Miniprotein binders against q8pzi1. Designs and how they scored, part 1

No score or structure here was measured in a lab: all are predicted.

Target 1, 353 residues: q8pzi1
Amino acid sequence: MNLLKTQLKGDRVLAGKEAVAELYKTGYFGRPKDDGLELSLVEAAYLQSRGKLDIELEGKLLGFRAFFEQASLRQQNFELKYIVYKDLKERGYYVQPSAADFRVYPRGSHPGKSAAKIFVHVLSERQPLSVKLLQESVASAENVHKQFILAVVDEESDLTFYEIKSASPKGEMPEPFPAVKADATFLEDRVIAWDAEASGALYSRGFYGKMLDPERLQLSLVESLYLFSRGVIVVRDRKGKIFSFDEFVEKASEIEGSFLRKYSAYKALRDSGHVVKTGFKFGTHFRVYRKVESIEKIPHSEYLVNVIPEDYEFRLPVMSGAVRLANSVRKRMLFAVEKGEEVEYLDIGRVKM
Unless a header shows other numbers, all headers, positions and changes below count from the first letter of the chain.
F, E and O are the ipSAE of ESMFold2-Fast, ESMFold2 and OpenDDE, as the mean of both directions, binder to target and target to binder. V2 is 0.75 times the mean of E and O plus 0.25 times the DockQ between their complexes.
[cut] stands for letters that were removed.

## First folded at step 1 (miniprotein)

Design a1
Fold by ESMFold2-Fast, scan of step 2:
Structure a1 (fold): chain B 353 residues (1-353), chain A 95 residues (1-95)
Amino acid sequence: as target 1 above (353 residues)
Amino acid sequence: SPELEELAELIKFLKRAVELLKKTGDPEEIKYLAQAVEFLKLEAERLGSPELAKKIDELEQLVEKLKQEGDREEAKKLAREVQKLLDEIRKLKQE
């Protein structure tokens, strides 16, 4: 018999000193403790499936199914973690358990050669994910200079990997031209600017709105509030009464859900030197450009942006769909997290391991 | 037109996704295609083209039929109809 004998105890599998030589020193499985080796449940299951060890519980030899069932009782999300661990091992990675689920070494490296560069967090596609917890996990990984990867397991046990990182996007657009007061009217769910010269400049040099005709510019509500707050337009109702900032916010909020949150993100992106175009569904609120030189030669947008509140919970299928759409058109997906007057960004992209 | 250029790029990538769907019948590709069609619909509404909106509505109906289809071989056949309609949408945006 060439199999190593081990014992299941609590949430670990304990092996003798020969396992240190055969599993740890050769493949970096487990953690040496005392004169033996301590294996995590996922490591033990993987090694058992490959015929490398026998596992006993209180004198009884456990087959793979019996051990897997015992491990599932002893560790939350064991099944999902095993699926991800097995996949990474079969791709040739060295993988170690961590507080974030796994630490992964890059291809061509191992624990004895360099530091782990990747933290992997495992989730079912059915589990909600708090943006606050996600930001904390990303910050923890970035603080130790590691990449944060989310491994999502679907109902068919297929894996999709996402890299998530914090972002501080900076555009290259010049500051807006000096304020010119143009008259505008609030109509239904939009604003129309009436001054031909100002409308033309806002459209062709500022890249705001859409020309309704050669003399009039149609603006979205967030664009309108931004221009109004900078003194570029004066917005009136149909009877000629001028809106205050608060009156505009109140009226816009009756028409557009989460208006003030979207406005905060729009303002932050414009103030950081971007051209921002409004639109889209499935949480995609904006297309964002770092630099636009002319209306005739607009490049592809660099980012698609979804604006979310600080207390948002991701539904992974929705997140996956948004990221996949952005990736298919060669754009990055940013989630703009509104935190009062501040906006923080998460950059989420699909990756191949 | 900047909006037409963005629409053209999206249609090109959707055609590639449909090529994969024609070969595999993968339900996950159908879910992605459904989301992308909603995106196309929203962009077409901003362009103000009734002809484009009508074609996108036809595309939406085909995708709903795909979502209900349990047979991978039938899904592959429906994917060919989706490809044809995407070609028509591409030609229509040229005006």
Scores: ipSAE 0.006, ipTM 0.260, lowest interface PAE 10.2, mean pLDDT 81
ESMFold2 (binder alone), alone request of step 1: mean pLDDT 70; pTM 0.639

Design a2
Fold by ESMFold2-Fast, scan of step 2:
Structure a2 (fold): chain B 353 residues (1-353), chain A 96 residues (1-96)
Amino acid sequence: as target 1 above (353 residues)
Amino acid sequence: SPELEKKILELARKVFELLEKAEKLGDPELERAIYELARKVWELEKTGSPEEAKELAKEIQKLLDEARKLGDEELAQEIERLAKEVQKLKEEIEKR
């Protein structure tokens, strides 16, 4: 019966001094300012839906629909933000508006007890997402020691939450390749190493390629360039001419799209102590293992890796599909962002709040 | 320079302190500017680049102007102290 009277002004809802005791000190809604309380539009809509306040505009009382329509005109993506805010509140979180969209307090905590530890960014599934903007947002959250979460709203207003963080994966392999040398030939779209003992060592100890037969090893193009660049293999064409590094890159780039970009990521992962398997078995560029002790006892890979350029733009359904694929095989999805000579990683996983 | 790295780290610490206070302000555009500032300090920490120090100085000045528009004199004074430290750091980097 006795509801708090508030006034819609600009992109805020203003309440009197009584609202500080009733809403802020009890539930940390709004921000005390002057002698009153300033509520964001999503907070005001939520509280109005719970029968906690009346909202007036220029002397006229607004029902929920009228206020919601006004709020939608006054704030971009208000409907999406309201859907996410309401969901988080109903899960029992304390939530405050922020520069991204929301800052969220960890379970069992509140604004008076600790700092917010989660930064939530709200997107429609139809919005393209620049990897550059995503990396900037993730870095901004990490720089203030907050977890970065994407809240994706689909056309049916269903929510999916994704945790995104930068990664610097480190493997446990002491040497990325065995100390052997082999002669190899570039044939069609693959490289074959001919020395039986070296081929066996590269396969069984280095976990490179696939044995074509007991004496010959078939290598992917990125594996071949990696081994060639270390002087482990010498690669010839069908006429016996030895490739230079640049000649190999030119030939491989004719055969495989984005070859040099994939090679940069492959090299970075191998150099950081991982076993890396190539091919699109799970629809990704690589499968990555932190440690492999025996070819007969290969563990489950830790990461599925897709290599993308720095100007890449995510289509959210495609990103969701990749993450779902990784989850289905109990792996994390890692996106390797190629930036000239360096590679940066984004670790993306679906989370339940 | 070890001394330069210590100054950059101290600058980063002060930006984080400023962020904790600014979160109470409730202005999403100002908070976004401060998060962007934190990112640029981290980039300077990694590179030690004079060009990045110059860009950081410009961003801090914009942030100071926004704080003054909002009438928050305490926040404005804290940002102004940060601006002076970045300017001093920029001058020291340029001398190398």
Scores: ipSAE 0.000, ipTM 0.252, lowest interface PAE 17.5, mean pLDDT 80
ESMFold2 (binder alone), alone request of step 1: mean pLDDT 81; pTM 0.769

Design a3
Fold by ESMFold2-Fast, scan of step 2:
Structure a3 (fold): chain B 353 residues (1-353), chain A 93 residues (1-93)
Amino acid sequence: as target 1 above (353 residues)
Amino acid sequence: SPEEAKKLAREVQKLLDEIRKLGDEELAELIKFLKRAVELLKKTGDPEEIKYLAQAVEFLKLEAERLGSPELAKKIDELEQLVEKLKQEAEKR
């Protein structure tokens, strides 16, 4: 029943030579430095809770509570990081503290046999998450071939883990456009195509819109602008005047919030070979299909898509709800980040550690 | 409101039973999500769960239109009314 004597100094805990053999070589805790062992605050707290360490500050022995309070003053979000660290350690993972919070070795692996494959970032459910910072963190992890995981801690200290990765979805649909332009009218908040043959082709071959009756097709505003911009339909007002692209955007933007942003994502997905259907009014904007063979045999969609601006800040409960919805129907949740002419995608899914 | 949440739980269970008879596994999973959200709402009273319920109901409405089922559409309308009532109660206090 021997406890290792250590010293709290700054944001680290310093242990002597014997700790290298007892903690580092056996369990890969800390890092060897200057003939001793340097432990992070979360590692020291975990080891102290297991009866492995005595921690002193300026000659005074600290109990667990006193050390935990000191660590909280010395490291931002220490409490959250400790909760996550302890959970991962109790699950049997090898975990190394880092600037990005943690590097984790997968189950059945450890330092010395393979590289760490997982970066874990710790957040409170109440903290806003910048999409710009998230994209930078994901890119950093992917650049070194590691997975990026968010560990979200709620008010009850319950943990949810999310894998986030960049995505470049590619569909397999050809561009099935009719040779003759279809005539259409902009009515109140919708566009109706009148030509039965063209309407039938757009619906059954292109999977656009919804048939109002056997001869008339109702198109969403984003579908209408897409088809109009490609010269497939001609859109008129009630008086017969043909819309310009800018006139259509102006009118549609008065009806739909963030119309042009949604259109950019819709266009990008269609241009990459997908069938895109409008989602529900609140929550996801689109349901996305890689390949559809027949209107009578529409498969399950691969993605639910939410379109967000590049300056967006996630409220984690909203993100959690969107991911839960996608998971409930066995789909991937995709966030389309609009950057002018470019659209970038984040794939967010709940994972079990 | 515990009474409204209890009523919503019963309607969600009835809808789940009906969907299971249709063999639509994807839609059945969405109804299971609704059931879980209602149980969390009953336990916590969290207004954010009402927001998630509203999103799921809107998705169900879109699916009912795809399936062309008037019976399913009517049941979803009933769920929408219950969720809207819970939302209005949460907004008051």
Scores: ipSAE 0.006, ipTM 0.294, lowest interface PAE 10.3, mean pLDDT 80
ESMFold2 (binder alone), alone request of step 1: mean pLDDT 77; pTM 0.739

Design a4
Fold by ESMFold2-Fast, scan of step 2:
Structure a4 (fold): chain B 353 residues (1-353), chain A 91 residues (1-91)
Amino acid sequence: as target 1 above (353 residues)
Amino acid sequence: SPELAQEIERLAKEVQKLKETGDPEKILELARKVFELLEKAEKLGNPELERAIYELARKVWELEKTGSPEEAKELAKEIQKLLDEARKLLE
């Protein structure tokens, strides 16, 4: 065993000149400072576990358990950071610890060859994650051309890695509409369009709703408001009175939670050239298609979409479940963040490191 | 939550019927009820329960995708197992 003698001081482990040659120049551990090497607590714990160094505190040699306990007292979330660091090192990555997060070099690279390309943020699965803070973190990483990875540690110390990026999805669908306007009625929790020609065109060319029979189209509430706002349908109540936009929103909001928020996202996706299907089918608010040529053969959707408010706080098991569901059907999970009349998107996917 | 446990039990009874028939139209109604269950589970803040309900939703999606009554019957058995797991997490 080629053991280097080191000293625990504050939140760092200090080593002499020999460590620069044996640890930094060979494996890029630590940071050279003065004539020695300064190791983070995570680096020191990893190297101690590999039999590379001895750590002393006030003249007393610390075993792995004793050092781990000391490190946990000296650094917030040390255990979680160690679990993630060890995993990345065992996968062959070069990793530089930072105060908040890790910087990781791409496979086949190291600090002397290229810049770090990955920014890793570590969280316990029980820690809530603000969408505002997440968007800020993603933007910060993207501004310096780094991939943002979220490393989630569960109660069993199992790791799951998620890539999170901003998205600006663009579809390829033209949105032609029938020449004849359709009359429609608001019934219970849906809208029925009565004009056979317009209903057929909306269904077969626009991919709206579902045919109730050969002459009548059933539309979801968000589909109905979108078509109504474009002047394609006129929506009446059961007494024949035509709805205004605000009256429709009020009635729909009594039936569907977060209706207006879902509508804003639906409208944004349709306006950007997508076919959007509503309802639970895959556990999300929407299924989104970049291009659909025929109702007889609908391709796989590109995204499953959940709409969330800008003050949303992710519960990581819920996020994990949504991403797992999307991945099981070979789709990406897209979170549409509603900001008044604007919608921003986060693309979240599970990744293997 | 007694209300959530009761709802899981009601879903288990519906799944038992689906194991016998494989009726595709009943699958969509089951999916809607699982979505409602997910919203309630999320409010409880139990991570294991939320994971179990999401796994349930994934199996229900597989059920929706099948056109075979025989495949639907087999998936219904797996869904029943997941409902049992979710029920235990509430106890």
Scores: ipSAE 0.000, ipTM 0.179, lowest interface PAE 17.4, mean pLDDT 80
ESMFold2 (binder alone), alone request of step 1: mean pLDDT 70; pTM 0.631

Design a5
Fold by ESMFold2-Fast, scan of step 2:
Structure a5 (fold): chain B 353 residues (1-353), chain A 82 residues (1-82)
Amino acid sequence: as target 1 above (353 residues)
Amino acid sequence: SPELEELIELIKFLKRAVELLKKTGDPEEIKYLAQAVEFLKLEIERLKKEGDPEKVEELLKEIQRLAQEVDKLKREAEKRQS
């Protein structure tokens, strides 16, 4: 029995022509180049651990530990990438290195038969993740019709996989608000709308607020600004003075953190035909319903929504917590990324590989 | 009641989350759960007017127990950060 001889050079492991037949044509390891085979560091480590090859550096044979230490010096996050690569290989996937870390073939497929379906990005649970870079990575994957998966490695080297995709949620509500007009008053931290008929229509047809009694509808601040900006309600202070849009925003922003950002997302969701319920019922900013026909029979919400700024950096334990919360109540977690007047959505869910 | 069913599912989630946090003590997640527990207290009191009073009373007791466990985790996390 003979092991394949290879050479460590830079961030690659180079093998001769015999390795093309033994590793690439049989298992799709590496990349044929000129007269040999070029292996990534994670592929070489995996194959060395399986007794398939020997690795030399400048004429000296490296054992597994020595090679692993060299690879760690030559590639950022090598240890994390190796953990993920080994896990995917042990699950029976064909895996190839890519700019996003890995591209993965579906079970029952391989590089010689079809295109890769999945891009996998590897990171430590402790690494901050820029939403801007995340959106760019997701867009790149979607542009070539591939799934984008985050492989998060925790401090115990346990893996959690998340699918992230762009979303353009569309509701089925025929109107965002009923054709009524009502006077309202800004009281403490809330807005109260008057007039039984208009309040009843806002509640029963628009699914806004909460009825305190037949004459009074309590509206959240984002609901109030939405209806005010559409001319549905006129909001006065306790002395009867009508608020301007800017005056309302200033007062609401003093009471509610990130008010304008939340309002932008609320507006976008309502304008796209959804019913949106405010508050922290499930520890998120909003609960979103695709269709509501009756206040007496409100269905389960489809999405839980958290609003974040475009310069946001995810702390992965917080992201994980939000996704787990949504999954526990059989909903998807949607992150609404506020970009001035525009809102973009990331749909994040935990997946099993 | 769809609202009551949602609350029951959220209570199940919080029970699981508390057990996981006993191991890690993540302060950010503890704050998140504390907010969820406080909101549940308000919602279940409201539903007491509309739902099954016996079932609502059972859920209220369970929410109060979860609130105590979350508060204990919060105090433990504050000690570690100090």
Scores: ipSAE 0.011, ipTM 0.326, lowest interface PAE 8.9, mean pLDDT 82
ESMFold2 (binder alone), alone request of step 1: mean pLDDT 79; pTM 0.722

Design a7
Fold by ESMFold2-Fast, scan of step 2:
Structure a7 (fold): chain B 353 residues (1-353), chain A 118 residues (1-118)
Amino acid sequence: as target 1 above (353 residues)
Amino acid sequence: SPELAELIKFLKRAVELLKKEAEKLKETGDPEKAKELAREIKYLAQAVEFLKLEAERLGSPELAKKIDELEQLVEKLAQKIEELKKEGDREEAERLLEEVQKLAREVDKLLDEIRKLE
């Protein structure tokens, strides 16, 4: 192996002029500076493990273990970043350290051929992930037309990659709603519509609720408020008093956790032309369809949707589980972030690098 | 509790998925599927912890006891999946997979019992 002599200085490893030709111009390692080459700690560790360089600290030659220990003292999360860097290099990627942890070049490309297309952010499975910071990172990557990937390292040093992107889903369901009006009653924890013709139209053409029998339609609370706000149903209590919007929200919120937040997301999805099914079937709040033509031929839903507040912090095992369940049933996982009247979406999928 | 009912439905679906993944692993022998099962069980264990907290909030001793049983079954299932992940012998891996499938069916049955108590 052609060993290069280098010096550990702060959070960098400094190499001479020879390293520019042998490491930078051939493999795009490091950053030329003055007449030499400046390597990040992860690059230096990788190259040392490959027998490409010697690293000294104040005249003392460091073996791999000694250097790794020094690097861990000098850079936060060094071990996690090294695990990810080594994995990507072994897969044949060209990788540049950056403020987002890594910039990665597309397969079959390199720094001399094109711009980096992928930002990779490294974190431990045990770290909480703020949805606000995640949205900011995704927006920053998308603003410069780059893919954003999370590299999650678990306690066994197993690595999983997730692509995260903003989404603006648009359905293909036609409007307007059926020209029906139904009387409905709020009973304990559900709403029942009583008119057979209207119930049949809401179920078979609108794809709302579940038929209790041929004349009665059971609606979820979220569906009920949506139809009520559209003037399609009138909801009464058991004594015949009509609910106002606020009275319905108050009553529903006593029964169902995060009701108003879920309603906001349901409304946004329906208003954008989707069919939305409720009822936690896959551990998510909603199943979402871009187009449904008939009740006898319901396709697979395109999305599973979980609604979260804007101050939410992901616990990565929970996020991972949700994404895996969606993928196993051939659906995309969307997280609907409630921001007052607005709803924004994050599309999270597992990716194989 | 509506929250408890939602969690139970989620867990039941997750267990059904785990059973199908284990069956596919038995057919293919793909060791990467064992790692996928190990990741899935971590999520299942966390969801059981949420069930336990919700049952404690509701103050039901009968429900809490059944959820403790569920927690023990999920832990046993996790241990078998870890053994499976490390097993290089095909015949032993198949035996471990049969135990994983049996434990998954016991978890599914216990979830049905918990559902009836809500």
Scores: ipSAE 0.000, ipTM 0.220, lowest interface PAE 16.2, mean pLDDT 81
ESMFold2 (binder alone), alone request of step 1: mean pLDDT 81; pTM 0.811

Design f1
Fold by ESMFold2-Fast, scan of step 2:
Structure f1 (fold): chain B 353 residues (1-353), chain A 81 residues (1-81)
Amino acid sequence: as target 1 above (353 residues)
Amino acid sequence: SKVEVTIKGTDLEKLFEALAKILELAEKLGAKVTYRIEGDTVTIEVEGIPEEVARKIAEKAKEIAEKYGLEVTVKVEKPES
């Protein structure tokens, strides 16, 4: 009986002056415009479901189902946005629709008290997610000092939130590493350093490779190229010919996929003071340590890293899986985006709202 | 009780998706999980759980792996006397 009467028009629901006092000034729903209130379709659906308003279209009163079907026709991904909006409202958040889907106020705050702190982008688990567009969205949020969150709706309408932020990880490993020079040989799929003293120093102080035995160090191809490029090792083929950088890249690329991308990320992480080891045990390219003081007292790694090209398209189940795996072993999931010689990082973690 | 699930497949994305779903299943059932990846093979160990929960994890983990077209072997260890 005391329900506000509203009109569906285009992608908006229009209410009179009374709605400004009853919905906007009390709960920050909608946007005052002219002498009335303009509600987004998700706000109108939520308020209708709570018995706060009636919605008419061309003189016809719409029930919830009829309105929901009309809203779905008028707004791309309306049903997904409604699911997310309703969830956030039920958690007690103040939420404002925006061009990037939603702006959300911190828990215990509202539009009259502070600025929105969170940008929420809504997508289906079935939608591909461009890394380029993701980086642009994250940068836009960070430039205005806001948190960026993906709200992913699965096929059962279950909702998972992911915080995505740019990262500039910095390690604490000292430079220079041991002043050694070692001869090494490129074998079928690995590099072996032969000198016992140099191998021991690279392993125990630089935390490179794995000792094959007490006198010989096995190096991964990315480790080998890194040490070679720094003049620490000289890499020869079985006939004694020294590799050039390009010759090594060509040979290594025949052996492992995405070698140059992995190397770019490996180099960037080592150059920023980290110890970097294979992440194979965790289904990632690398596991990364901020600081290692002793080979006998190796801490748990802080990050798992997957290297991806700048034109990468995330499949959301793959992204979710990687984040889940990292979380299960109490590590953070970083995606290293390769842009030629430059590497940028995205830190993706599941969050509870 | 303890459950050991071994899954194998050459499609690493499917292998890791299956692993993630099995980890999620175990966590929803309150279980502590560890895993190891060796080439195209993943070994998942779930321990410190009641026998009934172990049976459910074993059954559903096998279903998940088979749905992804992966080879799967499941071993359930009964609680010690």
Scores: ipSAE 0.017, ipTM 0.475, lowest interface PAE 7.4, mean pLDDT 85
ESMFold2 (binder alone), alone request of step 1: mean pLDDT 78; pTM 0.720

Design f2
Fold by ESMFold2-Fast, scan of step 2:
Structure f2 (fold): chain B 353 residues (1-353), chain A 81 residues (1-81)
Amino acid sequence: as target 1 above (353 residues)
Amino acid sequence: SKVEVTIKGTDLEKLEEAIYKIFELALKLGAKVRVEIEGDTVTIEVEGIPEEVARKIAEKAKEIAEKYGLEVTVKVEKPES
């Protein structure tokens, strides 16, 4: 056995010059520094478990258990990081510690041949995940042309990997609405359009609302505001008074929580060429179609969309559930992050490593 | 405990709605859920919950699927002692 002697110091394990040849040149463990090799706690634990090195602290030799306990005191989430590191190493990947937890090299590559292509961030399924921090991490990875992968460790130490990327979905619908004009009435919690010809066009060519009969079209509040803001419909109260834009928004906001946030996302998706319908049957805000040619031949929706505020915190089991549900019905899961007048999208999908 | 729900139907929209409702119920009760689709057949596995909760999920999953006119088979497995 060729056992290297190393020393635990702070959040690192220090090895001599021999370790550069035996660990770095052969397996790309650690980083050369000064006259020796500097190993992360995760790398040192893995190598110790493989019988490749001895670790001392203040002149005392540490067994695996003693070192693992010391490492857990010196690094937040050490156990979770070790579980993920060990899994990736056993899959044959070259892995290096980083500010994002790990950098991973694609299959058939290694440090020194090319740059790492994947950033992995490790979380327990019980940890909340800030959308703001997630967007910053994803943007940082994308700015250096790397994939951002979230590694979620559950209570049984099972791993699930998610790829998270920014998205700019584009639809293929030529026009967001047909060139018609209609009178409509705001009822208790919905809007009804009365003109048969305009209602038919909005439904069969614009794919808005639901026909109650051949002469009446029921519109959701977000659909109604979109059409009203474009001058396609004029909305009256039950006494015949025409709503102003602000009056409509005020009344709709009393009925629907976060109405303006949902409207911003609805407007952005329609303006980018999509057909947008309610996602209520899937527990999402919207289901989104890239292209619809006929009301008689509506395809499966491509995306499920949930609109969330900038200060939203994901609960990982809920996020995982939404992603798995979308995948199970052959759709992608998009989270539309509302930022005032701008809407940004996160595309979250489960991946195999 | 573990619950395995197998649903079959030719109406894809009704099948998707049933899957969604069962999945949402299981998640709200703290379960881990795995879904597999093969053509017109769906298998939903629910685990990581107490036996009492597993029975409740099994009963409501069957009720949901039957309400949509779908064929459903439910199997509840006890944890190994």
Scores: ipSAE 0.000, ipTM 0.241, lowest interface PAE 14.4, mean pLDDT 83
ESMFold2 (binder alone), alone request of step 1: mean pLDDT 77; pTM 0.690

